# Ledger of designs, part 33: VHH binders against 5'-3' exonuclease (pol)

Target 1, 302 residues: 5'-3' exonuclease (pol), of Buchnera aphidicola subsp. Baizongia pistaciae (q89ad1)
Amino acid sequence: MIIYKKNVNYLLIDGTSYLYRAYYAFLKFKNNFNKPCGAIYGMLNMLRSMLLKYPYSNIVVIFDSPQKTFRNELFIPYKKNRPKMPNDLKEQILPIHHIIKHIGIPIISIPHVEADDIIGTLATKLYKKKYFILISTNDKDLAQLVNIHIHVLIGTSNIVLDESKVKKKYGIIPKLIPDLLGLMGDNSDNIPGVPTVGKKTALILLKTFGSLENIYNNIEKIPKCLIKKAKTIYNNLHTYKKLAFLSQKLATIKTDINVNITTKKIKMLPPCTTEISNFFLHYKFYNWNKLLKQGLWLKNCK
Below, E stands for the ipSAE of ESMFold2; O stands for the ipSAE of OpenDDE; V2 stands for 0.75 times the mean of E and O plus 0.25 times the DockQ between their complexes.

## First folded at step 13 (VHH; framework vhh_6fv0_2)

Design m3 (from k6 with Y103W L113V; at its last look DockQ between E and O 0.85; V2 from the best seeds 0.00; counts 0 for: pae E 3.2 > 2)
Fold by OpenDDE, look of step 13:
Structure m3 (fold): chain B 302 residues (1-302), chain A 124 residues (1-124)
Amino acid sequence: as target 1 above (302 residues)
Amino acid sequence: QVQLQESGGGLVQPGGSLRLSCAASGFTFDDYEMSWVRQAPEKGLEWVSTISYSGSTIYYKDSVKGRFTVSRDNAKNTLYLQMNSLKPEDAAQYYCARPWYFWDSSGTWEFDVRGQGTQVTVSS
């Protein structure tokens, strides 16, 4: 049982992940407002939960940008299977940014950079400064970032992934997750992997050889280590070597994005209660406004 | 190539009005929020307004609320800023900008692309 580390210095929130979750969770949310507001409500609900659970943590919300990234250039089919953001969700982004700002939470969105890479980069920088980082996301691929100082919180749940839990869940250590995905692919992101190589085979190979690179350095030994379809797998690995490494690269979260993000820049500010209240009234979040006036909406955040 | 081009600036008396336009090209205009920013002499860049993709949500700087109105025509790839009741304090170079959201401890937004600007002068 992973002992909940109470001392989280930084909570990095995958805002894009939260946004979509909020949108779908509150799709039927009605408050007699003429504009879509379910994603706004859901986002605030989740953020409030995090603020209350981690009152002493520095929180940062990271979002995707609408621009193409290096992955799109590297592999045209990358994430092509994902639908475009609905317009009614898109319209809720500005209000969400607005309210997050007034809550006092830093927001990071960088053109042509995926949120995951920003999170990876920021987490790495903070790690080097001896901070403990919790990443809140519903994207399992971020588990590759997990180490002794970086854990992953599954959404707004109480489930935290440390290195042991990642190993149990994936069957491999965090740093080899990209290698695993390079072999087996990732349908969610339309990463191809190596044909006929599934999770089981990929795990056997990675456990045997230790890395994707080492698998290929020892490719002639593969028929000896596999019981079923060894010849087919060998041939496919050989034929699709470039694809395997491309898939690995696509699945690898960058940790070295050249951005000017400092600890000073990601410092939380005191909430602006007046603006928050105005926002709640505008969207007819009367219950929250009442709580806000009572000092109960942002407990310990004031 | 992404491009923003402002127009409509000029000299007006206090209490006068101007309408600024911004022509966008090189990207899908309706996929982006748009902003107006301004820079007065010897002052830093100041945020004025931001409008959502469809124009359904708009935010203004407090000092311009009730006087300025931002709008957009996605069919024309154009952003507008109607400025009424202009004050000497409104004199600045006005820029159309495509925002990217990096809100930090300084409390300021950053912008991905910005035009060359149009000069607004308010003088009696």
Scores: ipSAE 0.819, ipTM 0.918, lowest interface PAE 0.6, mean pLDDT 92
Fold by ESMFold2, look of step 13:
Structure m3 (fold): chain B 302 residues (1-302), chain A 124 residues (1-124)
Amino acid sequence: as target 1 above (302 residues)
Amino acid sequence: QVQLQESGGGLVQPGGSLRLSCAASGFTFDDYEMSWVRQAPEKGLEWVSTISYSGSTIYYKDSVKGRFTVSRDNAKNTLYLQMNSLKPEDAAQYYCARPWYFWDSSGTWEFDVRGQGTQVTVSS
């Protein structure tokens, strides 16, 4: 087990990822009025776990917004396979924002900007200020952001991905993940890639030529003996060149979003214990309210 | 094109009542939480209330709890604010808005204000 406790100055939480995990883990959890509250409970449970594991880190939660982004304008089918958010999950969003605010954790959500791009921009800005950043998410595509001081925690496994673990897991360095997706695509985001080019072929090409651009600059030099069906793959690379680079662009996380987010704006605030207690009583979280009153539920960084 | 149009303001005496409306168009109203915000002369925007997409969850600023009631009619794309027991401190230009959820250390949420607002004046 890998425990990542010290040297993390900022913990950036993919709030949308946490929201869906909490919802599906606790579908039957309801309050006194028979209203669903499982996403509320699960979200708080995961956030409390992070507060306890990283007591000296400044925690920030980042959510997607419902508005379309530049990716939807570039490629109409982008993420069209995603189902609509269930109505009973939508009902839990406002209470979740409310309690996170009263715990003192800053939330960031920006109209027309995906959470991934907010995370990428904020992590890069903090890295340039010499901070160490941990990103907590279920989105494996965030692994492209990994460097010496930006690491990613995928899921609840407590395994932190550094550069070497990204290379071991994906077969390439973090910087080349967008190039990999440009070739093989991503069905979950409806990113097309190049037809017939799968992960194995894409990795061979990237290891040989170093980038998507270099593959196309050297397309005549593709080793015929190293890949099966080389004629089909060669023809598809040629035919679908524009689609490959569009797919790479869709998969690339922006790190330069023009927003005024300063370290002052994302600093945690003192909790409002009275409001937290009222919230716990309203949702029948009586054990947590007891722990809160005993000073055992919430521990702040010093 | 997103439009939010406030109405129903006016002059009332202290202790009086007033009902504001906000007509929404150009977006899927049912997909959004909605907020009432207000602005007194030469002051910044002040959050009043936020209501969930279905109306099942509502949060109020402490100073208006028990006096103000927010509701929505999703079939008519309309947001309402019933204001009872009005005080001079409630006098302001009232706006409806979509919250943008940009929280910072000052406690500021961003609000998408599109209309001219409707004026509430409390005096005799």
Scores: ipSAE 0.432, ipTM 0.781, lowest interface PAE 3.2, mean pLDDT 84
ESMFold2 (binder alone), look of step 13: mean pLDDT 78; pTM 0.772

Design m4 (from k6 with L113Y; at its last look DockQ between E and O 0.85; V2 from the best seeds 0.00; counts 0 for: pae E 3.5 > 2)
Fold by ESMFold2, look of step 13:
Structure m4 (fold): chain B 302 residues (1-302), chain A 124 residues (1-124)
Amino acid sequence: as target 1 above (302 residues)
Amino acid sequence: QVQLQESGGGLVQPGGSLRLSCAASGFTFDDYEMSWVRQAPEKGLEWVSTISYSGSTIYYKDSVKGRFTVSRDNAKNTLYLQMNSLKPEDAAQYYCARPWYFYDSSGTWEFDYRGQGTQVTVSS
């Protein structure tokens, strides 16, 4: 009988996804100089929720950097269709980093490295040390990292995705998500995939053959496995083989980036209540400052 | 190629003032927070200040707060440090730096690029 460990040792937060969610949820929220501060408020609100829900977990926040990565060099159009960060969101980043530091939560951001690859590398290293890891993100592609002790929260869901729930939600096991994207592509990241191969066809092929590599090792059997457009699909798979594997590589989260991230470096520190209070007063978060002074900002009061 | 070039250092008496400049090139200056750091003889690298992209938010080390003012001119790709009421303990090599965040347990700022520095000497 498999007994699931419910205690989370490490909570890895996709800070960039939290930042954007907070920003768009509170677009009209402004500080005492009539400047936007909604991302600050929303980020703190979400982080407080995680601190309260996971009081025994070591929390780490990971951010993207603005620099190009190996994916941009591998495929120039990669993520080029994404809008630039709004200027009023950019202005809120320094205060957000400041307050997260004083709450005692470590932040990781590495030039030329995507947050996904930092998360993937750190989760894998911690998993190999037999820790239980929860990843909180809006990015569904992080579901590829799920295994017996790495689980994911997507968006505002209260449902933690394990391997079985990833399979139910996405139609395949976590480790095949890059293979799925290698076939169908990903318009949000401008990952091309194979022309005419959509999600439905890609799932049929992966369920039949087990992997992108096995699909190509058995490419002559594809027309017999499909109901519609088998000739076109066979021709496009053959013609665009290199593009399929490029797309798979672009979609695969690295778990082996060469950085010195140790357990000691990501250990939380006690909060600095004085600095948090000064911050709350500066942004006129008076109700939060009252809770902080009562010792209740990091604890439920009911 | 990212380049940061500091200037404006010199010798001043205690209580004097200096204005440091940092010319930035090889990157989109407006997209980055910028920092001043310093290194005194026989001491480690010390964070002084960090300024947001537009200059709307600035954080200072406690020992310089009220005496130092950071500003930036994004049209000229230049970072400034106005140092007033200089003390002997402010004597150091001053560096303009582009921060990135790897907050470990020590809570230190990390930098991907730093200039060669400009020397500030405070003596009677």
Scores: ipSAE 0.390, ipTM 0.766, lowest interface PAE 3.5, mean pLDDT 84
Fold by OpenDDE, look of step 13:
Structure m4 (fold): chain B 302 residues (1-302), chain A 124 residues (1-124)
Amino acid sequence: as target 1 above (302 residues)
Amino acid sequence: QVQLQESGGGLVQPGGSLRLSCAASGFTFDDYEMSWVRQAPEKGLEWVSTISYSGSTIYYKDSVKGRFTVSRDNAKNTLYLQMNSLKPEDAAQYYCARPWYFYDSSGTWEFDYRGQGTQVTVSS
């Protein structure tokens, strides 16, 4: 039973996640436009869906910046396995920003800061003000932010991760997700973890001791709790202690980025229907333009 | 170190033309969108234009459409702003900016880097 909390005060959208999803989903999208526009179309399609589903929520779109972050400095191999953004996608970023602006949605992109850390920081600030926050993303690692006031929506689906669902998915509570990743690593981000420590072993250790720190505080007890390969696990934990904590740090979303983000600054504005129409015509989104004129593209769009 | 250096400003009569240049250094120029912004006396910073990485997409402030043309030469790491049919209202300090930005409810873009600017004066 998807407990859909109907009263979402803030919807924080992982724009980078949306961007890539849109790009690949509409790679074959053709509208007789000579410029790449599949990501633009896909992005707008997803945003429209969110606007329609959450008409009373304040929506914010957060993007990555191209600059290096503190994680790159801490660990050079961090995300080195990720391909560079394709040029045809890169060229679609400006028009995406342009149209989002005219839709009236605030955009946050901070140099040298990952979108995840901006989302974490903003969600935390809003949480403290007793708002309910929904984070829309395809990156499930953001589940570490989940609590009673912060849930994660998987993309534009109807799947919402609350604490119970996170526990079911990961086998651990949200706050221990970084600890789990610190132990087992994360191949997607090229986070190493502790060699030979897989998910199963990591979960046993975390369930037994409660945290990465407490695992190491009780490292002498490891051979007693894990009979099979206990010696190997112990030796690796001991040898790669620094790596474990580094991995944990890399996997931990920051919630205290020093940026001046206030509720006033992230307030939605009324849509500029004329500019939106011009945009649709330019990209030959005629069907959407028709809907816009009919007031059917966005709720309350006249 | 990221550097942006504007040039080409000056005094012109109404209806005159100027071409501004911005020399960029310290970063991979073609990996970034670029913007022109301006600040008139006793007014806030206002956005003028933004150009995409390759120059394939360009946006202008409405009041400068048809009169101003932004372009870039990635081989020279240079951003340009051709300003034609200048009006007294166009008089301002013009800045080149790298537009990795925060857009808020005030409608203002915040940039990570901006040059020292070049003064444009329009007077009869």
Scores: ipSAE 0.790, ipTM 0.909, lowest interface PAE 0.6, mean pLDDT 92
ESMFold2 (binder alone), look of step 13: mean pLDDT 79; pTM 0.793

Design m5 (from k6 with Y53W L113V; at its last look DockQ between E and O 0.16; V2 from the best seeds 0.00; counts 0 for: pae E 3.6 > 2, grease 26.6 > 24.2, placed apart)
Fold by OpenDDE, look of step 13:
Structure m5 (fold): chain B 302 residues (1-302), chain A 124 residues (1-124)
Amino acid sequence: as target 1 above (302 residues)
Amino acid sequence: QVQLQESGGGLVQPGGSLRLSCAASGFTFDDYEMSWVRQAPEKGLEWVSTISWSGSTIYYKDSVKGRFTVSRDNAKNTLYLQMNSLKPEDAAQYYCARPWYFYDSSGTWEFDVRGQGTQVTVSS
């Protein structure tokens, strides 16, 4: 049982993940407002939950940009299977940024950079400064970032992934998750992997050889280590070597994005209660406005 | 289609005043924070001011504080910039813009939409 570490210095929130979750969770949200606002409501609800659960943590929300990234350039089919963002969701993004800012939470969104890579980079920088980082996301691929100082919170749940839990879930240590995905692929992101190599085979190979690179350094030994379809797997590994490494690269979260993110820039600010109130009234969140006026919407914000 | 159209630019002497307007269309104006940005010749785009959707929160570049006033009329879908005590260094193409990103790789503001701009010239 992972002991809940009460001392989370930084909570990095995958804002894009939250956004989509909020949008779909509150599709039927009705407040007699003529404009779509379910994603806004949902986002605020989730953020409020995090603020209340982690009152002493510095929270940062990271968003994707709408622009293409290096992965699109490397592999054109990358995430092509994902539907485009609905227009009614797109219209809610800036208002969400607005309210998050006035709540006092720093926002990071970088053109042509995926949120995951920003999170990876920021987490790494903070790690080096001996901080404990919790990443809140619904994207399982971020588990590759998990180590002794970086854990992953599954959404707004109480489920935290440490290294042990990641190993149990994936069957492999966090740092080898990209290698695993390089072999077996990732359908959610349209990462191809190596044909006929499934999760089970990939795990056997990684456990045997230790890395994707080492698998290929010892490729001639593969027929001896596999019981079923060894010849086919060998041939495919050989034929699709470039694809395997490309898939690994696509699945690897960058931790060295060249961005000037300082601790000062990601510092939380006091909430602007007036602006928050105006926002709630504008969107007819009257109950929340009442709570805000009572000092009950955000604990310890006054 | 989202559109922003600036107007009100012109030639003024140092110490003079101008009032810029920005007409917005194609989106729900009062849902969005709006900004003024400017670009002087051979210089990069620089942020001037930002106003919240309601107008209750306003930010200014330090060099324009006390001289420039941003405002908005949500009923008219219009953004304004009153510029007083104009200086030669204020001469630029001025744009209204809708901010998209609060942090980019350069540490500056990024905008999803901006207008064609209006020229402000300050000369004796």
Scores: ipSAE 0.780, ipTM 0.903, lowest interface PAE 0.6, mean pLDDT 92
Fold by ESMFold2, look of step 13:
Structure m5 (fold): chain B 302 residues (1-302), chain A 124 residues (1-124)
Amino acid sequence: as target 1 above (302 residues)
Amino acid sequence: QVQLQESGGGLVQPGGSLRLSCAASGFTFDDYEMSWVRQAPEKGLEWVSTISWSGSTIYYKDSVKGRFTVSRDNAKNTLYLQMNSLKPEDAAQYYCARPWYFYDSSGTWEFDVRGQGTQVTVSS
């Protein structure tokens, strides 16, 4: 496989992930009414960085909706341990949507659908049209979407993950990440997995048998595997089979959400410089307003 | 089930005033931004105003700024629109909505419109 530096056609941004990163990076940042505006500043800073780094890419920001999803119906504890959004972050959402609109970046949020499933569906549709897609997120689970045309940028790393880098980092190919989480679980999302099965054991089982389904089709061979405490693992896999497959289902990103989203509907629009300037002046982002007036805040075309 | 019911429309002369109300139920009202949108007979759906969950941040369409005032009473699950200095161009069916963010190539936002709306007519 030859690794190339690719020109990205679409950049799909996990907007909720960006919100929280910006909020916690700038907790003390407040406007002149002593109201917090750090999420606004941090979000714009990260979006500007992406606009400058990918000046010819079509950028789309995707947000979670507050409505429950099919995962909440399948498993009530799903994401129950996530803290509620702080009120001062909630207050910054409307200004953030306002400025993203005036920059000309499309926003997608669909009632009852997680952002991950919107990203997975949109990336898959664009992949079928032979476009190259970069996904920017803090959610490591989106690495399951990686293929020859879909790459991910996780967290603050500037390293774009392709198929080989996902395998190097996670120990498994992208499409088996849901199987890995089906076994080991995910405490951050309250996905249970199989008790006593951790990452090392899950990787050995998946490398040996190839999938969660194949592990269970060959469950009688597990006591013979070179796994520490193999009899305990065998017993727990047998006892908690339904929980393993529930966990896999919870961790699997949907790529088939029934929405009518075409490439024409997600095309960026020209920025409204007057409204962006008014926004910057309101929040006293004077250096940014100077750059905007000089044509240096937004992407150049050459 | 989510319910949004608009009221307070009517017939006024140019320069007149109306106050619209929107009663909300079936969801946690103070977790949501709320919008007013309107639709004139031969035109599409037009955004008018959006108010944050607490009421402390408000955006208006330029053509209504200074004339319209949106407010909310979270204890009563009610959204309000005070319309002053009404113009013939303001005549429309008015709806309250939760914003459904889909910014298409035409620049149109999607809104979660649930009610029948309330008619505002301005005689010219």
Scores: ipSAE 0.394, ipTM 0.769, lowest interface PAE 3.6, mean pLDDT 84
ESMFold2 (binder alone), look of step 13: mean pLDDT 78; pTM 0.770

Design m6 (from k1 with W109Y; at its last look DockQ between E and O 0.71; V2 from the best seeds 0.00; counts 0 for: pae O 4.7 > 2)
Fold by ESMFold2, look of step 13:
Structure m6 (fold): chain B 302 residues (1-302), chain A 124 residues (1-124)
Amino acid sequence: as target 1 above (302 residues)
Amino acid sequence: QVQLQESGGGLVQPGGSLRLSCAASGFTFDDYEMSWVRQAPEKGLEWVSTISYSGSTIYYKDSVKGRFTVSRDNAKNTLYLQMNSLKPEDAAQYYCARGWYFYDSSGTYEFDLRGQGTQVTVSS
C-alpha cells in the first residue's frame, strides 16, 4: 500500500521515454542467446515500481509510432536532427509489448500520431469526466498539459508537478509553454523559434504581455529597458512572425485527436501469471520469478 | 502508397497444410513488426501471430502454436505463414497487417490493414 495525498484515477505512462531510459540504464543485460534484454528489464522494473506505488490507479502505456505526423507535413525539418532508434533497442520492442499485455496494462500506439498527442487527448477526455490524471514521462514539454486535475511526474523525480510547481520550475504557467517554445525554439525537435530570442527574453515578453498573440498585438510596447538588443529583437519578432506561430503550433500538444478510446477500453485486466513466469524464465529474471510465485511481484495490481 | 497483398489461400482437408504470402510495397518493410490476423464470417478480427522487424522474435496465439510458423524475407518485402495440421476452426479470411497498436486490455488489436485478405477453407 502506498500513502497518497491525492487520489490518482489514471496513470498515463509515456512508454517511449521509459523505453529509452531503460535501454541506457541497462545496456549490459543479455539473455541466453547473448541478445540485449536490458530495455526489457528496465521497462519492467519501472512499470513494477509504478504498479506498487499507484495500486489504485488504472495504468495505460502510450508509445510513439515511427510514421510521419502532421508536424512533419507542416515543417519538414521537424525532429530531423534526432538519431534513429538503436537496432538492439528496436529488437526489444515486441517482447516489451508482449509482457505489458500479460501484466494486464493496455498499450496505445496510433500510426501517424505522436505519443504526446495521444496522452494530451486522453488526459483531456478523462479530465472532462472529472478524473484525476497523472502523466509519467521524461519529456518536460508535457508539463503544458498540467491543470487542476492533470499533473505530471518528470524523469526519476518523486515530486508530482501541479500548476504552481510547473511555474516555479519553468518560469511560466503550463499553458504558455507552447508560446515560450514558439519564441525560443527547441533545438532537440528542430523547432526554429525567432532568431536571437532565447529563454530569458522570451520569459520577459510572456510575463509582460501574457501570450504570443498579445506580444504581437503590442509589438510597439516592448519594454526596451528590460531587453538587451531591443531593436534587434523587435526586428526579428516582426520579420519572423510566421515562424514564431509555426513554432508554437509545432510545440502545442493536440488534445483533440479523433480516436475511439473509452474508459471501458482502457481498463486494466488481471495479470496472466503463468505467461509472466514463462517470460521471466526465458530472460533469466529468476529473482522476479520467485517473487511472482510468492505473490510479491504484482502485489496490489488490479 | 502503402500496400499489402495476401495470397496462397484455398481449400484444404483437416490435417492439411497451406502456405500464405503477403507482398508489401510503398514502405520500408523491415522497419515494422508484421502480424497475421484472421476473421471468420460474422466474427471479429482475431490475432494469430506477430513477428519482429528482423524476424528474431515471434509470438503466436495459443491455439495455433506448434502448427503455424511465421517468417519474413525482408529482401523480398514478403511475410509468410506456414499452416500445418489445419483444423476446421482455422477456416477464415487471413490478413497480414503492418505494425500494431492495442488500446484496450480486452484484446482489441488495431493495425494498418492494406489488403483484402486470402480465404482459407478447411472441409470435411
Scores: ipSAE 0.452, ipTM 0.790, lowest interface PAE 2.5, mean pLDDT 84
Fold by OpenDDE, look of step 13:
Structure m6 (fold): chain B 302 residues (1-302), chain A 124 residues (1-124)
Amino acid sequence: as target 1 above (302 residues)
Amino acid sequence: QVQLQESGGGLVQPGGSLRLSCAASGFTFDDYEMSWVRQAPEKGLEWVSTISYSGSTIYYKDSVKGRFTVSRDNAKNTLYLQMNSLKPEDAAQYYCARGWYFYDSSGTYEFDLRGQGTQVTVSS
């Protein structure tokens, strides 16, 4: 499906994803400022790109909170393999929020709630109102949200995942991605899955039975469906049933978070050019300040 | 137990000074941004200042710029607010808050922890 930029009503940006991308991309960035500013620069660069590419879209940036979430309570090892945020990145969070605010982009960050769940919830609400939503993220797990009105943009690229592309990429339809991850696990998030069940086996089972639940409803048929290690897979599925469903739950993005997010609350505001200029000067972004003064920094979103 | 405890409030004359302190316990203090907020009688909660985890980045409400100074001592798990040239309009219950997050496009802040507050009164 070809997505025209003007047809995107809402662009939901995974701010946490952008943050890390910016940080690493501009790790060597120096502007003679004594404070770390690479992530700030990178974030602004990416956001500017999005503003210019999608001038008619309402943009929202969603961030993780530093607090633990329900997933940490459900499964203690959840994401424990991920490194802690570097201090020099932490120091850049407040300035990033500040400048995004003055650019006029709404920010959502909710304590104890992951950005993914906020995105899922917001996208679902907007979907119900017949809006077209584009989610920009580097986390492909958000592909589970893809449907006819919700697509996923891979970062700031031009690559958009629709249902067809998701199916091609994962080998399964978007709604079954959590089921797939429940079976095979997800190392990036330290989700265990079912031992000895890999992607190939998981896909066979899901294609055969249609869901994780239905796999277990028909568990006695598993030996007849698999050519290799059927007995082992059967035994492991049986033994680790709880773990499979827990893994599925961990991998499932929530779409029903109880938060009062309205369309009015996520409305973009006019940019405050004075504060933006002050910010650019403070961080020695002189080139951008010049562009701003010339009306060229946000020229396509006017 | 996660807790914030404010102190240092009191009665001062216009033009006077106060120094507020906030003692944090039960969490890793230097991992969090900290903020001061205040609430005057029959008014809503108002943001005053925010300081980054290391203290290297600071923001103030415009009306308190040049008069108030926020600082922190991570070794002591303490947040400070030096208030100089106090005005009657500064009279309020002052609260220490752990980390502030943007919640909506209006710039509403949300935090997950706040102290009991300390009263600041400015009167001649």
Scores: ipSAE 0.025, ipTM 0.449, lowest interface PAE 4.7, mean pLDDT 88
ESMFold2 (binder alone), look of step 13: mean pLDDT 78; pTM 0.785

